# VH-VL binders against o81304, part 20

Target 1, 187 residues: o81304
Amino acid sequence: CSIFANPAQRAKRKLLELISEEDRGLRTQKDPKKRDEIVNAIESMTVIGRSSITTDDSLSATWRLLWTTEKEQLFIIEKAGLFGTTAGDVLQVIDVNKRILNNVITFPPDGVFFVRSDIDIASPQRVNFRFNSAVLRGKNWELPLPPFGKGWFENVYMDGEIRVAKDIRGDYLIVDRAPYNWTESFV
Short names: E, the ipSAE of ESMFold2; O, the ipSAE of OpenDDE; V2, 0.75 times the mean of E and O plus 0.25 times the DockQ between their complexes.

## First folded at step 6 (VH-VL)

Design d1 (framework fv_zilovertamab; at its last look DockQ between E and O 0.04; V2 from the best seeds 0.00; counts 0 for: pae E 5.3 > 2, grease 20.4 > 18.9, SAP .561 > .496, placed apart)
Fold by ESMFold2, look of step 6:
Structure d1 (fold): chain C 187 residues (1-187), chain A 122 residues (1-122), chain B 107 residues (1-107)
Amino acid sequence: as target 1 above (187 residues)
Amino acid sequence: QVQLQESGPGLVKPSQTLSLTCTVSGYTFTSYYIHWVRQAPGQGLEWMGSINPSGGYTSYNQKFKDRLTISKDTSKNQVVLTMTNMDPVDTATYYCARDSGYYLFYYGMDVWGHGTLVTVSS
Amino acid sequence: DIVMTQTPLSLPVTPGEPASISCRASQSVSSYLAWYQQKPGQAPRLLIYDASNRATGIPPRFSGSGYGTDFTLTINNIESEDAAYYFCQQYDNWPYTFGEGTKVEIK
């Protein structure tokens, strides 16, 4: 309990501590008590973030996965051997001015799976997206995959360090700003 | 092939707890979200909530959040609906339904169970 | 909660002719809308998602249109087997909500 932290900073610290050793969500899947603690902490962040604008230019960043409930990403991270590698950073690359989003799963040293999307700002906290194409790429090869639809996510909290989102499926995403910028020209 | 089957009591007394089970077959249990939807006699459909079967994460219609729990038992390929403090207004046919969506998408509920009628009366 | 209002509540139709069902949302739902068919004694059947995309196995006589608050399900060349209740469902905001239904009857 830090006297130097305001209520918002305390809630953020609690959330980050709860997710810190959860292997981006893989451990949480096996622990209903931890799951409930994290969801409750996310609800606290949602209250703090209410009425904020989270879809302006500050949303443009390379966001790096800290924790998620989204089962397809967690399956890929856990079972990366099906793709001949192990999963590295998992990213959400957003450029609001260009209206693009790339969802990225890296497989060091040279592999990447990424999905190109168009985005549209629907409200101060909501982003609509539509998949254009998907690519699985290795060292000297690339396999295009068909796109599969559209949806939305809402940023229920965002600051200079982290973003907390909930999507149309009811899944959660917690990300931080990566110390680098990912582009399609690099893995 | 793909089948969902609801099971549970057809009659519950007011204030008691209802427990319904949705048993799935013909597909991998953890691959698809499951929804619960109810329909009062002669009325329309009401979404109650959903569960991500991989991690057990739920989304609830806020109307029910203090009374409703949706859980899973992966070893039995089952999703369980538990609702406390039942009232005659909760008399309905309860359906479980599979969500055909994947990754960040919802594409509607493409496979439904047959439904089970639950009557709440003294 | 987003209220979905369907009109008409009852719709008599003649085989071979078109029919339309309207669904209005109490606030914009963009294109996040689905349509279901329900025959007596049966569970609902998914017809349309994303306002206009037919679900797998749905015949082309079913089409959906609309954006924002106003949506339409159109059934061209009505067949006798199309007699059923039809429901719209929004998934723009939690909770997901359904319209009250439209009974389509052959006469």
Scores: ipSAE 0.201, ipTM 0.735, lowest interface PAE 5.3, mean pLDDT 87
Fold by OpenDDE, look of step 6:
Structure d1 (fold): chain C 187 residues (1-187), chain A 122 residues (1-122), chain B 107 residues (1-107)
Amino acid sequence: as target 1 above (187 residues)
Amino acid sequence: QVQLQESGPGLVKPSQTLSLTCTVSGYTFTSYYIHWVRQAPGQGLEWMGSINPSGGYTSYNQKFKDRLTISKDTSKNQVVLTMTNMDPVDTATYYCARDSGYYLFYYGMDVWGHGTLVTVSS
Amino acid sequence: DIVMTQTPLSLPVTPGEPASISCRASQSVSSYLAWYQQKPGQAPRLLIYDASNRATGIPPRFSGSGYGTDFTLTINNIESEDAAYYFCQQYDNWPYTFGEGTKVEIK
């Protein structure tokens, strides 16, 4: 069966079209008009998903970044070249039952930066999180970093393919379900 | 070169299960939706279903929902169609086709297999 | 389901003349409309997507127009090689649906 109602499908498609050429949000940083268009599309999705539960077991997945306004992630992606590497997939790995969230930035083939977090389901759409640790790993080395911060995000829309979220800092996140499951041992 | 190729039996008996394989090459397998479309002899095109290889998420035409399954094998760059309880009315050329949309996008089908004729007969 | 209705179902044309095929949707599909060409014994070939965009490698003599419910495929200066069936298809909503097809014959 189709997971799309006609309005929802159109809104989703419009959103995805808008972000398709934005390089996960890098290009949008330099294009306020485009940002506004995308944000408006996100607001449309918010309305569509306002009565949905987006924090149930279906949230458990490896989510892959399609677009974001989060400056820290965008900075890492953009500046990876300065360190002789390139950012690969940017992921959020969520396990609702275990109450864990890992934020991951890969640097193929062997590099990875990930942050471990605990999560609490605050409402049908809100997830509270607290960072516990961070690790920067290379092929034969690992650098642990101290934990830093806490916050929340709200999944304003989620289906079998994508998730749209707003966070405590006013940033936006659009992710899809990755074609693989990431774990800390993943290389 | 981007290429799709259907493979499977050309003859199926009534009530038996059809299994067709779509093998893709020439591009990143997980980046595009794969659709199955069939065409009865001398008739039009009928969309059966689709799969997003990036996660294996499927959509089905309700006409086939109860007896159609679409799956993938990423290691082989293959999409598999399985349809149970075949009937002579299911005789058709079966196509797999790539959606021109990237990842989650939906556009026209820009690459088609050659199609494989499946005849359902006792 | 969205029903796509093509007219005419058969279209004889003289080489050098234009041909027009109409496709009507039972409800609005915005611009999410594709046109395909299918020759005997071959798989369909994408001609037009998003109602008016030519697919890669498609000659300029093929053009699409329309929005919402009414769409038109136009073949200018038709050539003998253009003899084929032509199908419209909406991809605005599941399930995807095709028109009945139009047989273009060269006189």
Scores: ipSAE 0.021, ipTM 0.671, lowest interface PAE 3.9, mean pLDDT 91
ESMFold2 (binder alone), look of step 6: mean pLDDT 91; pTM 0.934

Design d2 (framework fv_zilovertamab; at its last look DockQ between E and O 0.03; V2 from the best seeds 0.00; counts 0 for: pae O 9.9 > 2, grease 21.4 > 18.9, SAP .562 > .496, placed apart)
Fold by ESMFold2, look of step 6:
Structure d2 (fold): chain C 187 residues (1-187), chain A 122 residues (1-122), chain B 107 residues (1-107)
Amino acid sequence: as target 1 above (187 residues)
Amino acid sequence: QVQLQESGPGLVKPSQTLSLTCTVSGYTFTSYYIHWVRQAPGQGLEWMGSINPSGGYTSYNQKFKDRLTISKDTSKNQVVLTMTNMDPVDTATYYCARDSGYWLFYYGMDVWGHGTLVTVSS
Amino acid sequence: DIVMTQTPLSLPVTPGEPASISCRASQSVSSYLAWYQQKPGQAPRLLIYDASNRATGIPPRFSGSGYGTDFTLTINNIESEDAAYYFCQQYDNWPYTFGEGTKVEIK
């Protein structure tokens, strides 16, 4: 870490430090001071990212959750222990060329919940998505779920390491690039 | 039965701080976002902001950013609007409204309070 | 801010006939568009979301259409209870904004 890093790199390091040890957002839900600090840091990243193109091929990746405010994901992560498991990686798997997005919550060793969506690039920073289907799967079983909803998110900052997004509901998402590629499969 | 009810002062002097409370009942308070929308007499609707009551995260219309705070009290099933430096142009009926959204999806504001008129005058 | 322009601002109607209200956005809002009804002295009521989906309990005579910048609310077979103000609302970008309203009156 250098004290001579440009303002953008300092803002990024501050954000990443603030969200470390927040249990992907669970601790932040009970800490208004930390919440406000993180939101302010995200505003700084938004200013830095304003002119960038975030919806080209570089958006295609398996993105891994670092921090979110989204209440349904946080509820599932918090309550996984009641179902005899721990929520593993939480992913947003994007393929811009195929216009596909999967939201994924893993439950090691064999469990997964995922939502299949189609996407449409609305602007240099905006992605529209619509739900196709959802699946809750264990080792020897699978349960399809009914379709729901449409939405959008805006990547307010993205680089080779992280992505910071805000969605139609005003929820935030901070992700990094996973060192693996997630794919669905049927046993 | 799902209900939202606004409460607070009907008259506020210029430069004072307004505090309005939205009390909800008939559903799980933390499951749905609450919006504040105002309507000046004889005019249209203006979105002010919203709150995710599960974590207290807010979104604000930038017009009000420096003087508007939306907060919650989960133990009382309440959302509170606080707006500083009130001006006569802020005279309006103030509504709280629940949106029926789920996850990343917005489905409109399906339940509204009855509204409370706030007049800003010396 | 995205400006929502409604036409007409006043719409006299005859019971049993159709009526339509147009809403134009100053930039594309894709399908992120809702319609509300507001009777005098009352809070708004949600009619349509996502441009064309009826909200719970809304009669089939209400329908919405459009994509991008041009949207229409259609009320088929106008009933006397449909006299009200109607507003469109976009939720594509912050801040969310409303149209100025259309007053529908029974002739």
Scores: ipSAE 0.364, ipTM 0.775, lowest interface PAE 4.1, mean pLDDT 88
Fold by OpenDDE, look of step 6:
Structure d2 (fold): chain C 187 residues (1-187), chain A 122 residues (1-122), chain B 107 residues (1-107)
Amino acid sequence: as target 1 above (187 residues)
Amino acid sequence: QVQLQESGPGLVKPSQTLSLTCTVSGYTFTSYYIHWVRQAPGQGLEWMGSINPSGGYTSYNQKFKDRLTISKDTSKNQVVLTMTNMDPVDTATYYCARDSGYWLFYYGMDVWGHGTLVTVSS
Amino acid sequence: DIVMTQTPLSLPVTPGEPASISCRASQSVSSYLAWYQQKPGQAPRLLIYDASNRATGIPPRFSGSGYGTDFTLTINNIESEDAAYYFCQQYDNWPYTFGEGTKVEIK
């Protein structure tokens, strides 16, 4: 009996294999064929998760970026070196009960860019969000930035390990549950 | 045979707390969502909330969010509904129902308990 | 909240004839629509899920159709045992909501 007898598990495995060497989506930007292959795999996952609830309390977690097509995030990750730093984990911290979402890009050891958002659970799969503020923080300095928008994303698949999402701009996000909890800290 | 059974007091006084238990049997307890739905006499159906017994993750109708808590006891294969500050308007038959999907999936409620009538009266 | 409106609320039907119940959503619910049957003194029974799929053990005379905002439950060759209330339910948006119910009566 195969350990991958479940179609969902097989599809998940395939997706994870496809993105494993794509450097969170940086390499995919230069490989349209690979992008299409990954998107097709995501669409398969979408079908599998069609009637799943992905916005209950299980959504509350620190989610870590595995792969995305979002240009802004990819740009920051790619160009971090121009500013003498390197991007670490990219996170989405969600608290469903408190209706908050923080998007976080870490720059180890002390740097962080994060955006605070309010969220509304719109459906079993859709989350509406509104940016409230953004902060760029170093070891001994902080630069506040104004809010810059709103939108939504749909978690088309989620389990105890990963989440696959589509957003209002047509971008894709694949994240896993981080092995730690990220919280906003103050200097 | 898959079976759900509601149990609890049939009579509750106003301002008191209702506690109902849904006992499940005939399948793997942690594999399916359990929903609570109530029906006032002669009225329609109202979804109250749900729990994933795997991990105890919950979803609530905002109408009841401040009064309603759904929990599980895996060792007993039970889901518990607790609702505070009961009012005569809360008089209804309360059902627990199993999701026809698997784990996080919803395809409708395929197995229902028989329901238990809860009357809120002085 | 998404409002589910059923029509008619009462439907007398002659045995052997078809019955159709409409369910309209205040906004699109895609195909995330279920139909239930409830007989007096009993819990609801799932008939249709995802707008058009029959649940296990449901006779072929029951069928569902629709997408978006307009849905129909059809009972072909109505039988005396089909006398009951019928409810639609959306599960596309929080909170899950039901229609008012349609009472099907056998003439």
Scores: ipSAE 0.006, ipTM 0.562, lowest interface PAE 9.9, mean pLDDT 90
ESMFold2 (binder alone), look of step 6: mean pLDDT 91; pTM 0.938

Design d3 (framework fv_zilovertamab; at its last look DockQ between E and O 0.04; V2 from the best seeds 0.00; counts 0 for: pae O 3.4 > 2, grease 19.5 > 18.9, SAP .525 > .496, placed apart)
Fold by ESMFold2, look of step 6:
Structure d3 (fold): chain C 187 residues (1-187), chain A 122 residues (1-122), chain B 107 residues (1-107)
Amino acid sequence: as target 1 above (187 residues)
Amino acid sequence: QVQLQESGPGLVKPSQTLSLTCTVSGYTFTSYYIHWVRQAPGQGLEWMGSINPSGGYTSYNQKFKDRLTISKDTSKNQVVLTMTNMDPVDTATYYCARDSGYYLFYYGMDVWGHGTLVTVSS
Amino acid sequence: DIVMTQTPLSLPVTPGEPASISCRASQSVDDYLAWYQQKPGQAPRLLIYDASNRATGIPPRFSGSGYGTDFTLTINNIESEDAAYYFCQQYDNWPYTFGEGTKVEIK
C-alpha cells in the first residue's frame, strides 16, 4: 500500500547502506560477500529503472563518485595516499544539450586530472562517448595529453539524488549529484 | 610473452559440473579482463562471460546465468569457469581470452588460449 | 540477442586476388564491431576493432568498413596463410555475439 515505504525506496536505501563504508569501492575489491550483495542490490535498481528515460535534461549535472568497480579509477584513488595526499572528489560533469562529458579527479589543494569528452544520446538509457583530450594541471602549470578511446554506458537507474550506470565492459558506477557545480574554469 | 592456457577435464558426464582453469602469464594478472568463449564442433563462437580480475566482478551471457560461475585466484594468476548441469549440447572447445581494453574501452579479445575440448557424454 | 549474419559462408580464393566478407547485424551496432581470423586447428586472432581499426601487428592488406548494420572485411592480395575462418563480433549490447563464420579456402 501507499502508507508503507515503496519497494524502490527500500532498494535504494539498501544499496546506499551497502556502499557507504566501501572507500568508493576499494574495500569491496577484497570482499566477495560484500561484492555479491552490492551487485544484487544494483540489479534490483536496474529492474526498478527499466524502461525509464535517464538521458533527458536531468542527466546534466556534476556527478560525484560514491562507488565503482572500475579498476583504473580505483588505482588512482588508492595510490594518491602513497604520495602524501588523497584523491579528492571524482566527478563526471555532464551537459546533455552541449553534448559534453568531462571526467575529473581532484587532488587537493590545487591538482586536477580531467578528460574532455563528446557524448551522443544513443537511446533512452544509453550514452556514447569519445574522449577528445586530457590534461593534468597543478597550481601554475598544465600538461595536455592526447585523446584516446570511446565507449558507452547505460544509466540503469536515475533519480533526483543518484545515478547507477553500467558500461560497455560491465563495470558499475554509482554517483550522486554534487552540492556544487564544476566548470573547467574552476580548477 | 603473454600467454593464456586452459586446463581441465576432457570428458564430463551429463548433469555433472565442469571446472576449467585459465592460467595467465607474461603480464600483470589484474590489468586485463578475461572472457570465456566456447565453440561447438564445426560451429561458430559463443561468448559466455567475463571477469574483471581486480575485484572478481563478472558479466554473464544470460543464457548461462543459472549454471555459470566465473571466479579468480589472484595468487595463482588463474580464472576459473564452473558450469553446472552439463548437457551433451555443451560439448565444445572452451577458450579463455584477454581483452585489450581498459577503463570504459573495449577493443576486442587480443590474446586467446589454445582452447580445451570438453566432451559431455555418457 | 543481436544476430550477426555473415555472407558468404564459404569463399574460395586465389592468391593475389582481393576478397570480401560481409557481416550484417539484426539492429544497429554503430561501429562496435570486431573481426577475427581462426586458422585451422588454432584459436581466433583479432584483426579489426571498432569496424575499421587494425589490431597491433595486422598487415595492411586487411581492412574493415561499415557502420550501423552492414560491415565488410576486405583482404587485398590474398596470401596462402589467409586460408581460415573469419568471424565478426558485435559489442554494442549484451551478450556479445559472433557471426557464423566464413571459410576462406585457397583454390
Scores: ipSAE 0.553, ipTM 0.836, lowest interface PAE 2.7, mean pLDDT 88
Fold by OpenDDE, look of step 6:
Structure d3 (fold): chain C 187 residues (1-187), chain A 122 residues (1-122), chain B 107 residues (1-107)
Amino acid sequence: as target 1 above (187 residues)
Amino acid sequence: QVQLQESGPGLVKPSQTLSLTCTVSGYTFTSYYIHWVRQAPGQGLEWMGSINPSGGYTSYNQKFKDRLTISKDTSKNQVVLTMTNMDPVDTATYYCARDSGYYLFYYGMDVWGHGTLVTVSS
Amino acid sequence: DIVMTQTPLSLPVTPGEPASISCRASQSVDDYLAWYQQKPGQAPRLLIYDASNRATGIPPRFSGSGYGTDFTLTINNIESEDAAYYFCQQYDNWPYTFGEGTKVEIK
């Protein structure tokens, strides 16, 4: 049986249903009403997960973007076509023990943009991060970029399948556990 | 064409372990949950458990939790049911079924295998 | 576990007439309710999902209604091919549970 009671399962399903047709958040940018509905659902999940630890070893995974309000990611996804490519999976690769976080945007088949970060577990739900470097990679080329910031996010809900997070900028992130493990050498 | 098919022994002795395989075809294996459902002769349907082939996450009916294991082989597009300590009461037609929901969604079971009869008898 | 109770368990119907099957949940399942048809020697077939949505390829004469605890499957203009068992199933919570089944017989 599930470790979550009926309310948790119901809330999770409702949240996933709400974001299912939002194209990872692109469509939501043009739909304030939908955004509010999703945010309300996230708040429900926040309450459900308020006493849970979401920064332990179970956080270590390749997380795949399902929905976000983060404008920079959404911009890259939306505008990829202008550069003759299409955004694939958007990932957060976390290793709690090694204290690392990589933010990844893939551009199949050979393109990838990823940002390397160090992380610090600040509380049972909060992760502090600092960008160290970024790389834009093509099939036969690589462009390193300098670090460009720091911040934090709180995993307000996490289970064996999904993670819901709020960050320092007031943005929201919903991810699931990817069916593969991404590494820096992964193409 | 989307297709599921169960395979395994039709006869199992009491106390032995049942192993059934569900082979799926016609769609992306990792995109849909697979459920196992059984039906004793002349009886109703009983949900046994499910697996998310994307990550291998499983859910079990507590009735079977101690002796049921569901696993996957992505390379073969197969889901395997293993149930230990079989008893005559476990005689049933066993079905694997695909959930109509995509990835983490649940919308009911839209594709079923033909089912395989498993008789537990000495 | 959520208990699903179907009524009636046996339903004789005359061709051309409508048939209605009731399914009651022991607690609210919202609209997370499916209906299946099962003919002898065959696997179940999904008819309705989310209480009122017809699955792909299902004839319009099949319809579902309800929300919460009380649901109804309606078959309009019953045909001989509709003779089968019909099951409701909730997927609101683990474990999934089915109704006992209703045997629809053609007079």
Scores: ipSAE 0.083, ipTM 0.714, lowest interface PAE 3.4, mean pLDDT 91
ESMFold2 (binder alone), look of step 6: mean pLDDT 91; pTM 0.936

Design e1 (framework fv_nezutatug; at its last look DockQ between E and O 0.04; V2 from the best seeds 0.00; counts 0 for: pae E 10.4 > 2, placed apart)
Fold by ESMFold2, look of step 6:
Structure e1 (fold): chain C 187 residues (1-187), chain A 121 residues (1-121), chain B 107 residues (1-107)
Amino acid sequence: as target 1 above (187 residues)
Amino acid sequence: QVQLQESGPGLVKPSQTLSLTCTVSGYSIYSGFYWHWIRQHPGKGLEWIGSIYHSGSTYYNPSLKSLVTISADTSKNQFSLKLSSVTAADTAVYYCARDYYGSGSYLFDYWGQGTTVTVSS
Amino acid sequence: DIQMTQSPSSVSASVGDRVTITCKASQGISDYLAWYQQKPGKAPEPLIYAASSLQSGVPSRFSGSGSGTDFTLTISSLQPEDFATYYCQQYDSYPYTFGQGTKLEIK
């Protein structure tokens, strides 16, 4: 019965409904009222997830983007038409034991942009990262790009299905677990 | 050469809205940087007011959230601050500043000259 | 909000002296700390980022150290142009917050 659904499941359903038609955040960029609603729902998830450990081995996965406020990623996704394609899956590939994070934007059928990073666990919910290098790759070519930057993100909520994160810049990320594993040689 | 310059009225009456503009030259505000407002109270207190990213997303100090609006004007390469319902406590030097997000290595690398705002009847 | 506490509030020193300013955060901020120098009538200017990395063009007499909650700015041999007020600032999380400042007066 819905009256007995736990508060975390109600908050999670509300969040997922709010983001479901936002085109991974592209629609949200121009709608401050919708952004505020989603951020409020994220704050509810933060309260629910407080004191949980979100940096254990279960963080290791290929994560698929459901929604973000990160503007450079959204710009790349929005402008994929300049390359004659649309952006496919957008991924965070994390391996806690190997201390690796790859941020990936796919451009079917053969294109990919990915950024290599190393990570370390800073606290029960916080991960530090440092970018190492970036690559833009097509069917039969590859262009390495200079590395840039460092920062942190906090996984304020994580379960077997989704992860909700906030980063050093105040941006948000909501991802789910992909049913496949991405690697650089997978392309 | 990147330059930031604040402009706006130096005197504002209590309960009115303070409106300031930062004009950026030598660099496009759409370069993936965050653009900030910071104020310095008499006696050297620095306070971060908020920031805007080039797409229009804003981030505000929670202590000011209901009173502050930061916006950007693409055509003029400017970003602006509005602070409503001002009191004498809002008397300060107001600075605009750039934040180089891409490196995460340095925070406010360019500042405007600052503009003094006095709130008095 | 993360409170940043600087000490001392002022220092009087001579050219050639070694000066140390400390900054304490109310919670851990890793190395996400910057130091700024502000001369009278001017905006703050960056000196140090990431707790210990010198901003381009900053003289090597300036150094920073620390991680977590306790941070130090050191001027190894004070010069006349180092007369200024110095601020620490955390950028670990919003809202970004500043120390109250340390005024360095040259005797």
Scores: ipSAE 0.007, ipTM 0.603, lowest interface PAE 10.4, mean pLDDT 85
Fold by OpenDDE, look of step 6:
Structure e1 (fold): chain C 187 residues (1-187), chain A 121 residues (1-121), chain B 107 residues (1-107)
Amino acid sequence: as target 1 above (187 residues)
Amino acid sequence: QVQLQESGPGLVKPSQTLSLTCTVSGYSIYSGFYWHWIRQHPGKGLEWIGSIYHSGSTYYNPSLKSLVTISADTSKNQFSLKLSSVTAADTAVYYCARDYYGSGSYLFDYWGQGTTVTVSS
Amino acid sequence: DIQMTQSPSSVSASVGDRVTITCKASQGISDYLAWYQQKPGKAPEPLIYAASSLQSGVPSRFSGSGSGTDFTLTISSLQPEDFATYYCQQYDSYPYTFGQGTKLEIK
């Protein structure tokens, strides 16, 4: 606890170290101790970011999943093999100005599952969202799904590289800024 | 296996810009790690130059008087170093390296073999 | 910037000897300290990370200890291939900084 150290840098590094080998959260599901460690690290980041605005234009980006406790997302990633595919990048695409949020799970080379949402900035850190539609798309086929639910997440920490969020269900999300911009395309 | 390889001219004239590229193979720079440039003046120790994250975030050593620019090209799995207004003090072996985030670990785990750059008229 | 000071700058030893190299940080860096070995004409190779964790593939005769400001690299029984220059490095804060190095020579 040196006063000369950058607490944000230390906390961030610790968090990234903890999640680096957790396979986006799959391994953590079987390791409660590791989960607790990661959650504690997230809490440290929360304290560091408590006075920051994490819902401004800098939130607009293609965010790539590094780690999460969201069971539905982890289930899709884990069970992709049962359907003869493998999950690629898992993304959260946000456009604050357009008030949109897309959750994306890619299945290279041609498969994609994405959920369209509208968002509303509720506070300096909270984003409300409403699911509008979902689509499962293959190379030459598309399966639309009806809208389902609403909720919120809070970005408790965000910088030029990563974002840490907590949601209404008590789940955690750690993402980084992808080096590319994902946009919805049509087959 | 992960390999890093530095490339660029071995001779640069004073006041010109030193340009190097690190080509990474066996591992994507789009990995969530940081990529670094380090140099070593002849017979001297190691000096950290700077780093880049795949998103474009950069960190530079403030002690360097020359303008440093680090960039990345994820499509080519490369990242580059530009050092402007070089002097004899910039003569060194230049290394690129990867920072590894592991289970409680962080270090330069993979290095290029290094490339010698001589600043001379 | 965090200054890293190694001691000694050079040391002569014989095969089988116990060798200790120290590194002092100008401020507390917790355990964010790495050790590297460099042989002539080669890039540095990692030995220790997190002050005391042995890098994969590194012989067990190498060990690291310390936290805060004082760190130590120990070679319990020196082998012929261990004659090289060793560097400590802090990664607590940017800019990352290295010690000036310790050259381990054969007596």
Scores: ipSAE 0.753, ipTM 0.901, lowest interface PAE 0.7, mean pLDDT 93
ESMFold2 (binder alone), look of step 6: mean pLDDT 89; pTM 0.918

